VH-VL binders against Large ribosomal subunit protein uL10m (mRpL10). Designs and how they scored, part 255

Target 1, 224 residues: Large ribosomal subunit protein uL10m (mRpL10), of Drosophila melanogaster (Fruit fly) (q9vpl3)
Amino acid sequence: RGKINIQRPKAPHYERARVVAVTQPKYPELPKAKSCFKTRAERTQQQQENPYNEIIAREVRNWLDHSRLVAFFHLSSITADDIFRVRVQLHKQNLHLKSYGSKIIEQAVKNTRYEAIVPLFHSNHCIVFSPDPEKTAALLRIVRRVPQMVLLGGIVEETMLSRNQLVAYAQMPGLHAVQAQLVQTLSQAPGHLIQQLQAHQNSFVQVLDVHAKNQMNEETPKST
Key: E = the ipSAE of ESMFold2; O = the ipSAE of OpenDDE; V2 = 0.75 times the mean of E and O plus 0.25 times the DockQ between their complexes.

## First folded at step 14 (VH-VL)

Design hb6 (from gn1 with heavy chain S28K; framework fv_imvotamab_arm2; at its last look DockQ between E and O 0.27; V2 from the best seeds 0.00; counts 0 for: pae E 6.5 > 2)
Fold by OpenDDE, look of step 15:
Structure hb6 (fold): chain C 224 residues (1-224), chain A 118 residues (1-118), chain B 112 residues (1-112)
Amino acid sequence: as target 1 above (224 residues)
Amino acid sequence: EVQLVQSGAEVKKPGESLKISCKGSGYKFTKYWIGWVRQMPGKGLEWMGIIYPSDSYTRYSPSFQGQVTISADKSITTAYLQWSSLKASDTAMYYCARHWGYSSFDYWGQGTLVTVSS
Amino acid sequence: DIVMTQTPLSSPVTLGQPASISCRSSQSLVKSDGDTYLSWLQQRPGQPPRLLIYDISNRFSGVPDRFSGSGAGTDFTLKISRVEAEDVGVYYCMQHTHYPWTFGGGTKVEIK
C-alpha cells in the first residue's frame, strides 16, 4: 500500500479532477468598492443620461462663484477609502473635495470666466473648494500626504494660479500681511506692482493660450 | 455692506397682477443666488424658488411652480417676484434672500407685505 | 419633498438657562460628497429671518458664541447655552441639500 505522500499528493484521477474543477464554488468577486470617483467613462455615460446634468452644472458654478480658493488635482490610482480619508481631513479644514465629469464642467463654465479650466479636466480629476483662501497652506499640507493627488493649479481670489504660484501663495504670510505689503509696495512704486500683477496674468494666459492652440491643432482634421 | 432692499407693502384685490422687487447691493450680484421665501400670517417660512441672476436660471418649489414668476435684472441688481393673478391666499410676507454658495441664505431683505383682499 | 420636523413647537426658557431645539429630516441630508446643507435661522418678532448656523455647525458672522449647531444625517440640534432676552423669536431649520428646499415648522423661544 504505497505511502500516501502528503507533501506531493497524487493528481486526482482525471474524472475526479474534472468534477472538482466544475464544483469549485465561484465566489462572486466582492464588488470592488466602486471608487467614489467613477471612471471618466462611467461619468460620461451617466452624464449623457442624467436629466440632472444642468443641476449639477449649476452646482459646480455655484462652488466656483463662491469659493475664494479652488484647487485642481489630478488623481492617480487612489482607493475609495483613501479618498474618503482625505475628504474627511479636508472637511475638517472647511475644504470641500468634489469630483465632476468633464462634460459637466464644460457645461458649468461655458461662456464664463472659468472657461479656461476646461483643459485641466482630461483625466481623473478632483477639485477642492474653500471659502477661505487662508486655507491654502492647510490644503497643501494635507495633500502632500496624499501622493495620488497631484496639484495642477488653482484659483485664489478670482485669480488663476499655476501650481508653483499656488505653492508660493501658501508660503506667503497671511492675507493681511500681504495686503499690507502690497499697500506699501503700491505706495512706493505703483507702476512696478501693476507690471508684476500683469506679468503673472500674462504668463498664465500664455500658458493657457499654448494649451488652447495645441488643442485646436489636434482637432484640425488632417485633410488627407 | 451686503444689503437686500425690497419694495414696499402692497394692497391688492383678487385677480390683480403684482410684481415686487428685491435690490441687492454691496456685493457682486451675479455671483449669488436670490431666493424668495413666503411667510403667511402667523405661519412658518416657505421656500418659493431661487434665481441665478447671471443667466436667470430659475428653480421653483413645486408648490409655487406656475403660480409665480421669478426674474432678475442684473443691470440694476434687482430680482423680482410676480403674480399674474393674485388670490386671497397669496396674502403673506415675502422675503428675498441671498444664497451663499456654501448653501445658506446669509442675507435677507426686510420683507414685502402683500395683502390681497376683496 | 423632505419634511423637516422641529421640536419643541414652543420653548419657554428662563433667562440665563440653556435651550435646545431639535430638527429632524424625513430623509438624509447628506450628499454623495458627504456635505450636509442644514442651516438654522432666527426670526425675531417683526424682523426678517437671520442666519445663525450654516452647514450644521458653522456660526455665521456676528452670531454670538452661545449659539451652536450639531447633528448628522437626519438629526440636528441648535443649542443656546445661555438664553438672553434678545434671543426671543422663532427658530427655523432649513435644508438646502435637496430640492425643493424646505424649512422646519419653527420653534418659538419665549422667556418665562
Scores: ipSAE 0.354, ipTM 0.686, lowest interface PAE 1.5, mean pLDDT 84
Fold by ESMFold2-Fast, scan of step 14:
Structure hb6 (fold): chain C 224 residues (1-224), chain A 118 residues (1-118), chain B 112 residues (1-112)
Amino acid sequence: as target 1 above (224 residues)
Amino acid sequence: EVQLVQSGAEVKKPGESLKISCKGSGYKFTKYWIGWVRQMPGKGLEWMGIIYPSDSYTRYSPSFQGQVTISADKSITTAYLQWSSLKASDTAMYYCARHWGYSSFDYWGQGTLVTVSS
Amino acid sequence: DIVMTQTPLSSPVTLGQPASISCRSSQSLVKSDGDTYLSWLQQRPGQPPRLLIYDISNRFSGVPDRFSGSGAGTDFTLKISRVEAEDVGVYYCMQHTHYPWTFGGGTKVEIK
């Protein structure tokens, strides 16, 4: 026990609360108007705060719906100039490199057949879209020269493919029927694919980072 | 064959309500946005807004927000443009067009002429 | 709003000669996703608009190869290598990079 604090209120809390309640302005209760106003105001505020996310999420879903080729990548540290150059090279082949925040991706694919891809986007990532699946070989050729982009897998003709399956698809003859048959044959379970893609991403990124650091230590030798 | 077929010409008085339609066929209706574009007599094109038919999400040009309502019924592959109270300044040709990110507005309806006069 | 300025307002062209239409945007049309959303539309007298070019330079299905698009950032051009009688109409550039989406004021191509 300490000495009595002179600022301690003598009156019971209940009595004080009653005085405060009486002195505070009370808004008349209009149940219909208040409920309608609150619901609409909350929706209006949410739309104002996140109008960009709402429309961009639908733009992403629209790209997914129209792209017969979608490739998912882990993206390591890369300069804005370097990624811009890669984007330009890909665009020449009708390949569209895009990057979105995880929340936007989640909103875009929620309650759709694409929902299984969400776990891929918890780290730094990018996606390449194309309406032309025959460009898969061109995509892999370009990305091979960009070590910061690590292929995780993709979707071809609405079928989820692992990294190895996508590489196999790219090596097929340009006959659409043969490619379609291969995609059907290779495709098994989306859930298992996602687990494999995450494991490959972590392992490959770690190996790449170690190799890059070792290579950088050796690759800048100055003859002195 | 992709087609967007719009409802016929309308002649209305100021203050009347109106709902015009745009029916899509020959494609998967829910995979494309539908946009509405106004062309006043002798003038250029103005974007009014778009709807994503899959969930009826709408986005309007600020100039048309509160002036019109865009809606869609995916069960009959039809989009709508509606006025609660027409003004003489609403006299124009109204086009619907389908849209997706890369192709822009690729196929267009034939247009609905709306004339508002007293 | 992005202002799209087209020049010229009118282009009388002798049949078989080239025509060129310019479109300038008030700010860059490079979207945050990295793409540039600029398209060109043709409207023949009494007809709805028709897509000619999307993504700056890609011809839409069925569009003759005499039409070509070019440009970057804020300056874009539509070229008709040899104007034919059927090319008479009004041409519009359009951006859908930034909301609200906006059109150019139009360029009337007519045979002289």
Scores: ipSAE 0.765, ipTM 0.891, lowest interface PAE 1.0, mean pLDDT 82
Fold by ESMFold2, look of step 15:
Structure hb6 (fold): chain C 224 residues (1-224), chain A 118 residues (1-118), chain B 112 residues (1-112)
Amino acid sequence: as target 1 above (224 residues)
Amino acid sequence: EVQLVQSGAEVKKPGESLKISCKGSGYKFTKYWIGWVRQMPGKGLEWMGIIYPSDSYTRYSPSFQGQVTISADKSITTAYLQWSSLKASDTAMYYCARHWGYSSFDYWGQGTLVTVSS
Amino acid sequence: DIVMTQTPLSSPVTLGQPASISCRSSQSLVKSDGDTYLSWLQQRPGQPPRLLIYDISNRFSGVPDRFSGSGAGTDFTLKISRVEAEDVGVYYCMQHTHYPWTFGGGTKVEIK
């Protein structure tokens, strides 16, 4: 315990009173991918494959697993400036706008209850993630002014909701501890919602409205 | 209601092995990452690594790679940090913490003090 | 490794007065997805750290609204609008944009 701290010997650069060339620090060498060692034809075929699909899918699964609010939108033609402005507005409300390829979504939802959402991602789309389900009202307020973003439905507290169910959820008190129970009652037939989401894309909003009306007939009153 | 409960303080000698635990409760254990953070006496925080218990996917800080092993047993909702051979320089407080989505560590264990002395 | 530099190292503050803590990263903390993964933690004496702010400016559940975060890129600030006795402790910024995840050196807040 009486031992003094041993310091590594260090070359005393200033003992010489001479200018010594500065050697750049060694950077760790990254492991080369196997694709770097293949023929030109093999490299061309490997460039067509995205080597990061599994990594990106794990990121998407992380967002799905940790978000208490997820909203799915069809995205019509929109300028890069407009989508950027919407992204900034959403970010201020802890709402995170993202888009992914269908293969990545397939991997992300594999072996989960959300596998039925995959067909939504064959067209232009975006997803909004948030840890704050009480931000549903803010989300709907922001996107109401963005007709290029068409709400398809969402997930609240791990429960699939139709467009109308999500709108109804947004109108309820967000500060009370009743949110999870209300979401469960709104989603009395999740299989019916999933089946309607797989319906024809051109009239998807109208199909969701019919499905939501059927579920609202069984809705319980608000607790407060 | 979310809780991370760590195993008790340990006093060890250099060269001994040690495995400390972090038990999560009040949430779906497999939906969140668990990270380990070291705090040397009177010093700041150091990230050691993180594990996703669902599939045991693990990332280590380079300064701890090969020096510790992070593991989890999802059937008992418990994460582990272990050394095969402790050094006196391993004396520190060790925290586990839950990682929530894009946020940093949102819930922390109470800490496990590990003392390694000759 | 991203270096997170906090200033001041110590912040003695009169009760009821504001406090401001700065955190500067050696590289941009904006990830390719457009998000910035910067958080603030509080460690009271003898206690584990606790989360105050995530995603630069979002208060964690149960954190008083006198705490606020701001910043962008490499330059971030935690503000306490009105310091109370319970705010004594060490405050850390943390980045988890780039591996390895790193913490600032800490700022001790204490009452004069």
Scores: ipSAE 0.046, ipTM 0.543, lowest interface PAE 6.5, mean pLDDT 76
ESMFold2 (binder alone), look of step 15: mean pLDDT 93; pTM 0.955

Design hb60 (from gn1 with heavy chain S104P; framework fv_imvotamab_arm2)
Fold by ESMFold2-Fast, scan of step 14:
Structure hb60 (fold): chain C 224 residues (1-224), chain A 118 residues (1-118), chain B 112 residues (1-112)
Amino acid sequence: as target 1 above (224 residues)
Amino acid sequence: EVQLVQSGAEVKKPGESLKISCKGSGYSFTKYWIGWVRQMPGKGLEWMGIIYPSDSYTRYSPSFQGQVTISADKSITTAYLQWSSLKASDTAMYYCARHWGYSPFDYWGQGTLVTVSS
Amino acid sequence: DIVMTQTPLSSPVTLGQPASISCRSSQSLVKSDGDTYLSWLQQRPGQPPRLLIYDISNRFSGVPDRFSGSGAGTDFTLKISRVEAEDVGVYYCMQHTHYPWTFGGGTKVEIK
């Protein structure tokens, strides 16, 4: 009575009862490959429950605290090979392209001066960090060749800059002191009268006004 | 400019408690992580853990979790490594080192030698 | 834990000759943020470790040009182009991509 493991073709009207063999021995068995692969749902749950978000959020805050240049980009669909090439080119200029989930960004910046950046991360995004703000020109030169990366704005010397302000900053001379003065100028309202002299604008104007009034009041009693 | 100064050498018996210190100066203490590294006599380096002094968040190597406590006091710019009960196997040089995103462990303390013997 | 395998265990070098140290990780050191966090430390006899190279290839401040780092993924190299007497010591690779952070076993550079 030995039966050869032969299955006849099943006609549409011919049905066989389902058999479930939960305890049947297996040959060959490859449970290792299956057991090592986690589902996307399991990975997502572990990322949310584990303290991974807590330490990475502090790493992000640390990058923000120590980067004198931070640029925010919208990121359209791009291949892993293409983004790798961009990352290598940026790295040569001490520019560090990083990507984080929006929840991690939100956790990193809550209750900090960076909290205003949260709305930038509602869609696909990436961030470029550098300790050297003079690299802004190099950054924009490189990303001009990457249409998938769209500049949204940035932070230079702790000052939030719009896209246009960051572009203007990139066009200025590479002298650190000059660039620092430019950041102050770009962040100020129109009408800054002494652009190269750092002073409290209102206090300086008040001092000039008071001095002018004192000069006028003394013009008659002053000897020639 | 940047300095990490550690407390002096300690000689202890098994079962005794110990707290060693690492004082930072010349930089903004709360903006940098402080890590602790063990080096047993004639052996290599082992990462013990790290603390973010701004909020005292700690992360430990599994090998050291429950064996030591890392803490920091922002008011005196000092990080600490503590044992509740020392073992002879804790005999080693202990280093503290400053860490931030661009440069891992860029400045190191001079080390604290801890000798535990009966 | 990521295992960092360092070779050779010792490197006796004639003064002025090059030295090369290899470091291999049991897993890729590319972090989910896209970067690779690998550093090289030097420990001279009786001294604390000193950072030489970070982020694979960047020399730390004050480190001589004769030191260079290279590599990607799981295979990394530290090269000393012309070994000097002051280069005697133990060299360690370190990864800080994945927690817990781990060190290589060390390579002793000595003059023969």
Scores: ipSAE 0.650, ipTM 0.843, lowest interface PAE 1.6, mean pLDDT 80

Design hb61 (from gn1 with heavy chain S104H; framework fv_imvotamab_arm2)
Fold by ESMFold2-Fast, scan of step 14:
Structure hb61 (fold): chain C 224 residues (1-224), chain A 118 residues (1-118), chain B 112 residues (1-112)
Amino acid sequence: as target 1 above (224 residues)
Amino acid sequence: EVQLVQSGAEVKKPGESLKISCKGSGYSFTKYWIGWVRQMPGKGLEWMGIIYPSDSYTRYSPSFQGQVTISADKSITTAYLQWSSLKASDTAMYYCARHWGYSHFDYWGQGTLVTVSS
Amino acid sequence: DIVMTQTPLSSPVTLGQPASISCRSSQSLVKSDGDTYLSWLQQRPGQPPRLLIYDISNRFSGVPDRFSGSGAGTDFTLKISRVEAEDVGVYYCMQHTHYPWTFGGGTKVEIK
């Protein structure tokens, strides 16, 4: 399709994929009702997914599959130098800070247990991954000095935890391995002194509850 | 022990079809991507494409799109690279490599030498 | 596509002395997620490639600490602090920040 006369067909290919990803509209545009003929561009957009996003979404799923610790953050305005410093400090502890677009996250977790996290990413966000759940304490120590990063919750040993539950987990000294029973026990811990972030915690818990209820309802037979 | 074992060397004539294999062991095969890399005699490395075995999603380098087919059979933990019609210019060493969610090729197969002559 | 330029093409090194390989990309390798996906591979004569360094500076499992990586943006370096006989071979940088993924042309390290 127009590539037959390109002497170096691969030269700008990665750049085209990058430009398409960057220029993708973030918000749906108002439907245009003035023309009786729909444009080819509108039809094509409705029929195709961004191939670059599909590849990155699978990489995100791979991160989720191989990480025993995943922490979700709201990210306020921060300089490139400051975020780089944080990333370097985290990396020394085998903690990997990643930032992905909301659409990529949505594609990565679609039809998985993790689909409930999508609402957390409606605003500016970042995620920290690690294969080592014992690094949760190190993560929170580092992030405590970065006010632009606000902990929303996370996943430890495949169990979704609120902010309060993740903080409680981090305070378990001398723990070499986490059992599902121990993580489940911590989920009952009270969150007495996190009032400033209570809205985020309650939103996270509410999203998980709504998702669980919707999954149960979808499994039941339809009324006839 | 993570291991990728490739099929043996092949000697073919132009126009013949060929399918070479890469068998993974020592890890969860469906959790990792498999990529294919070509090395022509005396030259460097060229990325050909990748496959995600869990759903058989493939992505090809533009120079190899339509030239080869990458597939995988997760029941026998094996990825494949296939040509419908070989050319003399396909003479090369072909490597498979595992691609991690940490975005790099970590473990490599031993290579399959494909010779296409006359 | 991203062009990866390696220098030198060949590096004769006295045993026990350092070796340094440069890799330059035609465009920034910083991805939209803020990370840089640059790896270094070693290929010994007659052997398959072997991962040495990933994400610019992280040493892969089993790789000796005499290997180190550094750099940012478009300029990257692989350094061998004290070259050993087993280090002879061709070294490649690879970027997988932008599709299509591309390799450098290779640098041959030889003992002299």
Scores: ipSAE 0.012, ipTM 0.525, lowest interface PAE 8.0, mean pLDDT 77

Design hb62 (from gn1 with heavy chain S104D; framework fv_imvotamab_arm2)
Fold by ESMFold2-Fast, scan of step 14:
Order: C-alpha cells, then sequence, then structure tokens
Structure hb62 (fold): chain C 224 residues (1-224), chain A 118 residues (1-118), chain B 112 residues (1-112)
C-alpha cells in the first residue's frame, strides 16, 4: 500500500483554460450596464452613479503611486480575444494592462501632480502598469505588434515622459543607475511635458485623419 | 523596514467598548490601504474591511458593516478597529495588513487577541 | 459573495516531496480592469499570515522558488515543489477581484 499525494498529474492548459473562461459568454456575471445598449451619455452617468466608483478611483491612485512604469495608450477597436492575448503576454513580463472609465481616472488624479493628464483619457484608452521600469523595452516590443494600441506617453520613476522619451528610455541597457540618470536627462518640467502629451494627443488625432485619408486613397488600387 | 505593530491583547466583558490599533512604520502610510482580518479560534480568515488613510475612505464586508468602525490617524501613522458594544462572538485574533494593488496583503501585524467573556 | 473552496482540507506530505493545493471560486475572478486578483497566504502555527503569491503566479519578495502559483478564471493551484519542515502551516487562497474580499477555508500542510 501507499498514499498518492498527487492525484492530478496532468499539466493544466492554463492559457487555453483562461481564454475559454474569459471569452465564454457569462451573462450572470455581466453588470446590467454592460449588457444593455446605452448612449455614451447614459453610460457616463451610470459610471458616475456606480457604487464602486469611489473605491476603484482610489485603486487607480494606488496603482499610479506604486508603479515605477506607467504607459498611456489610445486603444482602437480590438476584439476580446486579441486584447486577452496581449494581456497574457504583458502579464508574463509583470506588465498589467488596465482600462478605466474617464471619470474614474479624473477622480483618481484630481488634486495630484497627474491631474493635467485627464484630457488623454477622454477617448478610448488603456494603461499599462508595472513595478519594474526595466520592462519598458519588453512593453514596447509587445505593443509593436498591436496596431490598435498607440503609445501616448507615460511615467517612469515618477517622471512624466513623452512618447519619444519613453522610446529612448527603452533603448538603454538594464542598469538601474544609468537608467535613473537617463530619466533625469530626458525629463522636462511637468507643465511642459503635459503640454507635449496633449500635443501628442492632437497629433495622434491628425495622424488618424491622415491614415483615414490614405486608406481611402489606397482603397482604389490600380487594376490591370 | 516595513512594520505593522498592533496593540496588546484585550480581555473584555459583553457590552464593553474597545478600540485596538495598528501602527505602521518604515513606509509612506498614506499611500497604502490598511485592512482588518478576523480569525476566530481554530477557524479561517475573514476580511472585515479596509481603509485608505490618505482620505479615510472605508469599505466594509457586509458581515461587518455596522458591527465595527475602521478609522485612521495619518499624523501618527495608526489605523484603528473599534466596537461600540462587544459580543462573546467577537472573541478572535484580529490582524491588520497593508495592501496595495500588486502585492495584496503584503505585510501583516502580529495580531491582537480579543477575548470577550462574562 | 464569492465562495472560495479549497481542497484538500489537510495534506500530509513527506519531506522533500511535492504538495499541491487547489482553490476554486464560485465566479470568475477576472476583474473589469482585465486582471485576476488571486493570492496565496501561508500561516505557520502561532504566526500571522504571510503573503506567498499574488496575481495568481507572482512570488512575493523573499518567498522561495519552490512555491509556484497557476490557474485562470475559477480554478487555481498552489504548488510546493519540495516540501521543507518550515512549510508546515495552513495555506489560504484569497480573492480581491470582487468586494467583499473572501478567503478560502484553508489547507493544513503537515509532515508525515
Amino acid sequence: as target 1 above (224 residues)
Amino acid sequence: EVQLVQSGAEVKKPGESLKISCKGSGYSFTKYWIGWVRQMPGKGLEWMGIIYPSDSYTRYSPSFQGQVTISADKSITTAYLQWSSLKASDTAMYYCARHWGYSDFDYWGQGTLVTVSS
Amino acid sequence: DIVMTQTPLSSPVTLGQPASISCRSSQSLVKSDGDTYLSWLQQRPGQPPRLLIYDISNRFSGVPDRFSGSGAGTDFTLKISRVEAEDVGVYYCMQHTHYPWTFGGGTKVEIK
């Protein structure tokens, strides 16, 4: 006789089980607000009246206070399957992709040094948080394959950085002291940096307009 | 060094009031949540509630709503758990623990044993 | 409230052998922000709980690499690859995806 302490030796298909769990329709778990067709204004009002908004805003503030890397993205239309796959890849690198309503973000950053970033979140957005700023290179490598996510800027070691400054930071070797000095060198006064992030938002809108026009022009390929 | 130091053991009679404390040190007190967890003798852990010391916002488990009050004094980096009128069923070990998004309850106090008997 | 069911209730294990603890939630632990907030705690006899694993699979600072977490949705596992004498205690899963936050009933790991 002998006891078998391992009864289920099979390697679990965690990634596939996770995809199935996340993508399966779970109507009983969906908030009524998410299952109904509502206007943008009605959705915004419901978010303001949501009993969890107060605690979620403080959770967001807590994430901002404790993440040494925060990256802000515009998020275009993307399938649930695609965003889930991106989230899985990011999570393996200790990068946490999160989405919050603009009013929750506004409440979270109100009366903080980050208040002026609120305009970045008036359109569809997502944020990536990490306690490890060395993961910036991994972040940019992963999102390079996700055209629906457009980098707007971020915060590294409590310093606001534009898109270009984040890209420059990502190119540095993983030496903490060297990276800290680079952040200090790349950083700008908060007011000027916020203006650059807002200008980038406007530039992004312009880029979308140009891309839309280019797509219209490319929709009529020359036929033989 | 991050520490949460709780007040000493209490022996009380039913109907008495009690306020126990949890003092944080070695970190920025207002940037972390403090939660309270009950463990009845020989039983598992129960989440009671949480406070955000920066603005004293609280959220309670429904089982403890109206039974206890959680508060904090950020000037002395201390969180509190308070009963207006103790019951014998409040006999338990009470833990405070620090929380933030990545680490869950990452650092715990040593516990305060509360005994309520006639 | 989300019910967290742990199996087994007790796990006698021989020193150096692996141990596995399962945790099943009554609902998906995927939060509206996209993440799953599932943690594992260890409580040694007479001591306060200690964080082992957070966000399903991330080891907390100072936690030996013999501890690993895995899972998704509603089914989660904590594994100890080689149980040592100091690993004796009660292990709890905890979810902080949905309010109220809830713990599993605990699994007692003992040396046989």
Scores: ipSAE 0.585, ipTM 0.814, lowest interface PAE 1.9, mean pLDDT 80

Design hb63 (from gn1 with heavy chain F105L; framework fv_imvotamab_arm2)
Fold by ESMFold2-Fast, scan of step 14:
Structure hb63 (fold): chain C 224 residues (1-224), chain A 118 residues (1-118), chain B 112 residues (1-112)
Amino acid sequence: as target 1 above (224 residues)
Amino acid sequence: EVQLVQSGAEVKKPGESLKISCKGSGYSFTKYWIGWVRQMPGKGLEWMGIIYPSDSYTRYSPSFQGQVTISADKSITTAYLQWSSLKASDTAMYYCARHWGYSSLDYWGQGTLVTVSS
Amino acid sequence: DIVMTQTPLSSPVTLGQPASISCRSSQSLVKSDGDTYLSWLQQRPGQPPRLLIYDISNRFSGVPDRFSGSGAGTDFTLKISRVEAEDVGVYYCMQHTHYPWTFGGGTKVEIK
């Protein structure tokens, strides 16, 4: 007679446990810790269910289309009171400090000439808008006293400028002189102006690429 | 000069369909939103909704969601407000107005009076 | 929805005297982007509304400097320094900070 082993779990025990688990109601509630690492499907569903992002993205595109000065900043940790004070100072100069989530910026600029700015917004950021490009000097003077805001670049009169180019622009004569210089360059050699604008855009794109790579490296901790 | 020109006055019976228009000129049509505002006789202003003509994105006031349809045809720089079935309570002056992020409803059409009675 | 309450409902003023209209919102009009989207509109009898003031205090193109706006948070004021005959009409405050956009009930300015 052989030995009988009754202690072994049977396949029916596993199947019964599985059936009970499947029939229990599932609640789509996620732990807060896991929400920081949402799956692509979960993020896609959340985005589809958020009409606020859709309208705000179009508001951002509208601001971009109507502002003659746009400046992009990296924003380090800052208190709500401190950023509010900066907003008040800027607003007195017709400079509007705005903050948007990276997904809103991405939706706003996708398939537009502004799409190149997306890499600037991989980390904490803010944007300053103004209809008056002559306020660039006032902007930089105010921001100089806010070490949490680091200038990345900007757009002036639809031309993308690196940080150094924007700083140089701030030191130029008023808008009339800048426009006169542009007209003079165009009159002397039509191709020369196009070449200069393309060079500035290429330089700005390179700055964006470097910034994107730096942000990517900062977001990914190195074990060392 | 910026102008918004609306279609003429309408007199309708309950249950009839209606589509009124708002034609923009003197500006880049796709760079601005068009909003619709209702004013009932002797009453104040009510926001109905907006459209972004660049991609025809719409947002409605909850009280008007499902009551009207807003659309736009950027090739003829015209926005539309449409009812599938009018009610007597739709009797009002309807205004279209242009909007962009710095200001709200900066230029207005002359209005379209819609009268619905049996 | 944000409720916009205007006072007074009517404002009879003597020609050349000042007029003041108050607008109170049921919640803060500071948007998540940091700005406050409060506008003032004028509607003359038989005419469409006209934008007077946007962003609390900025006069729209062609608006006379006798019109001024002020305020913050939930309390806003429109002032006319010297009322002219052409200023007769209904004045509305409007917020476009939150959806749906909402208007005040209106204030009727009349010359007495």
Scores: ipSAE 0.665, ipTM 0.848, lowest interface PAE 1.5, mean pLDDT 80

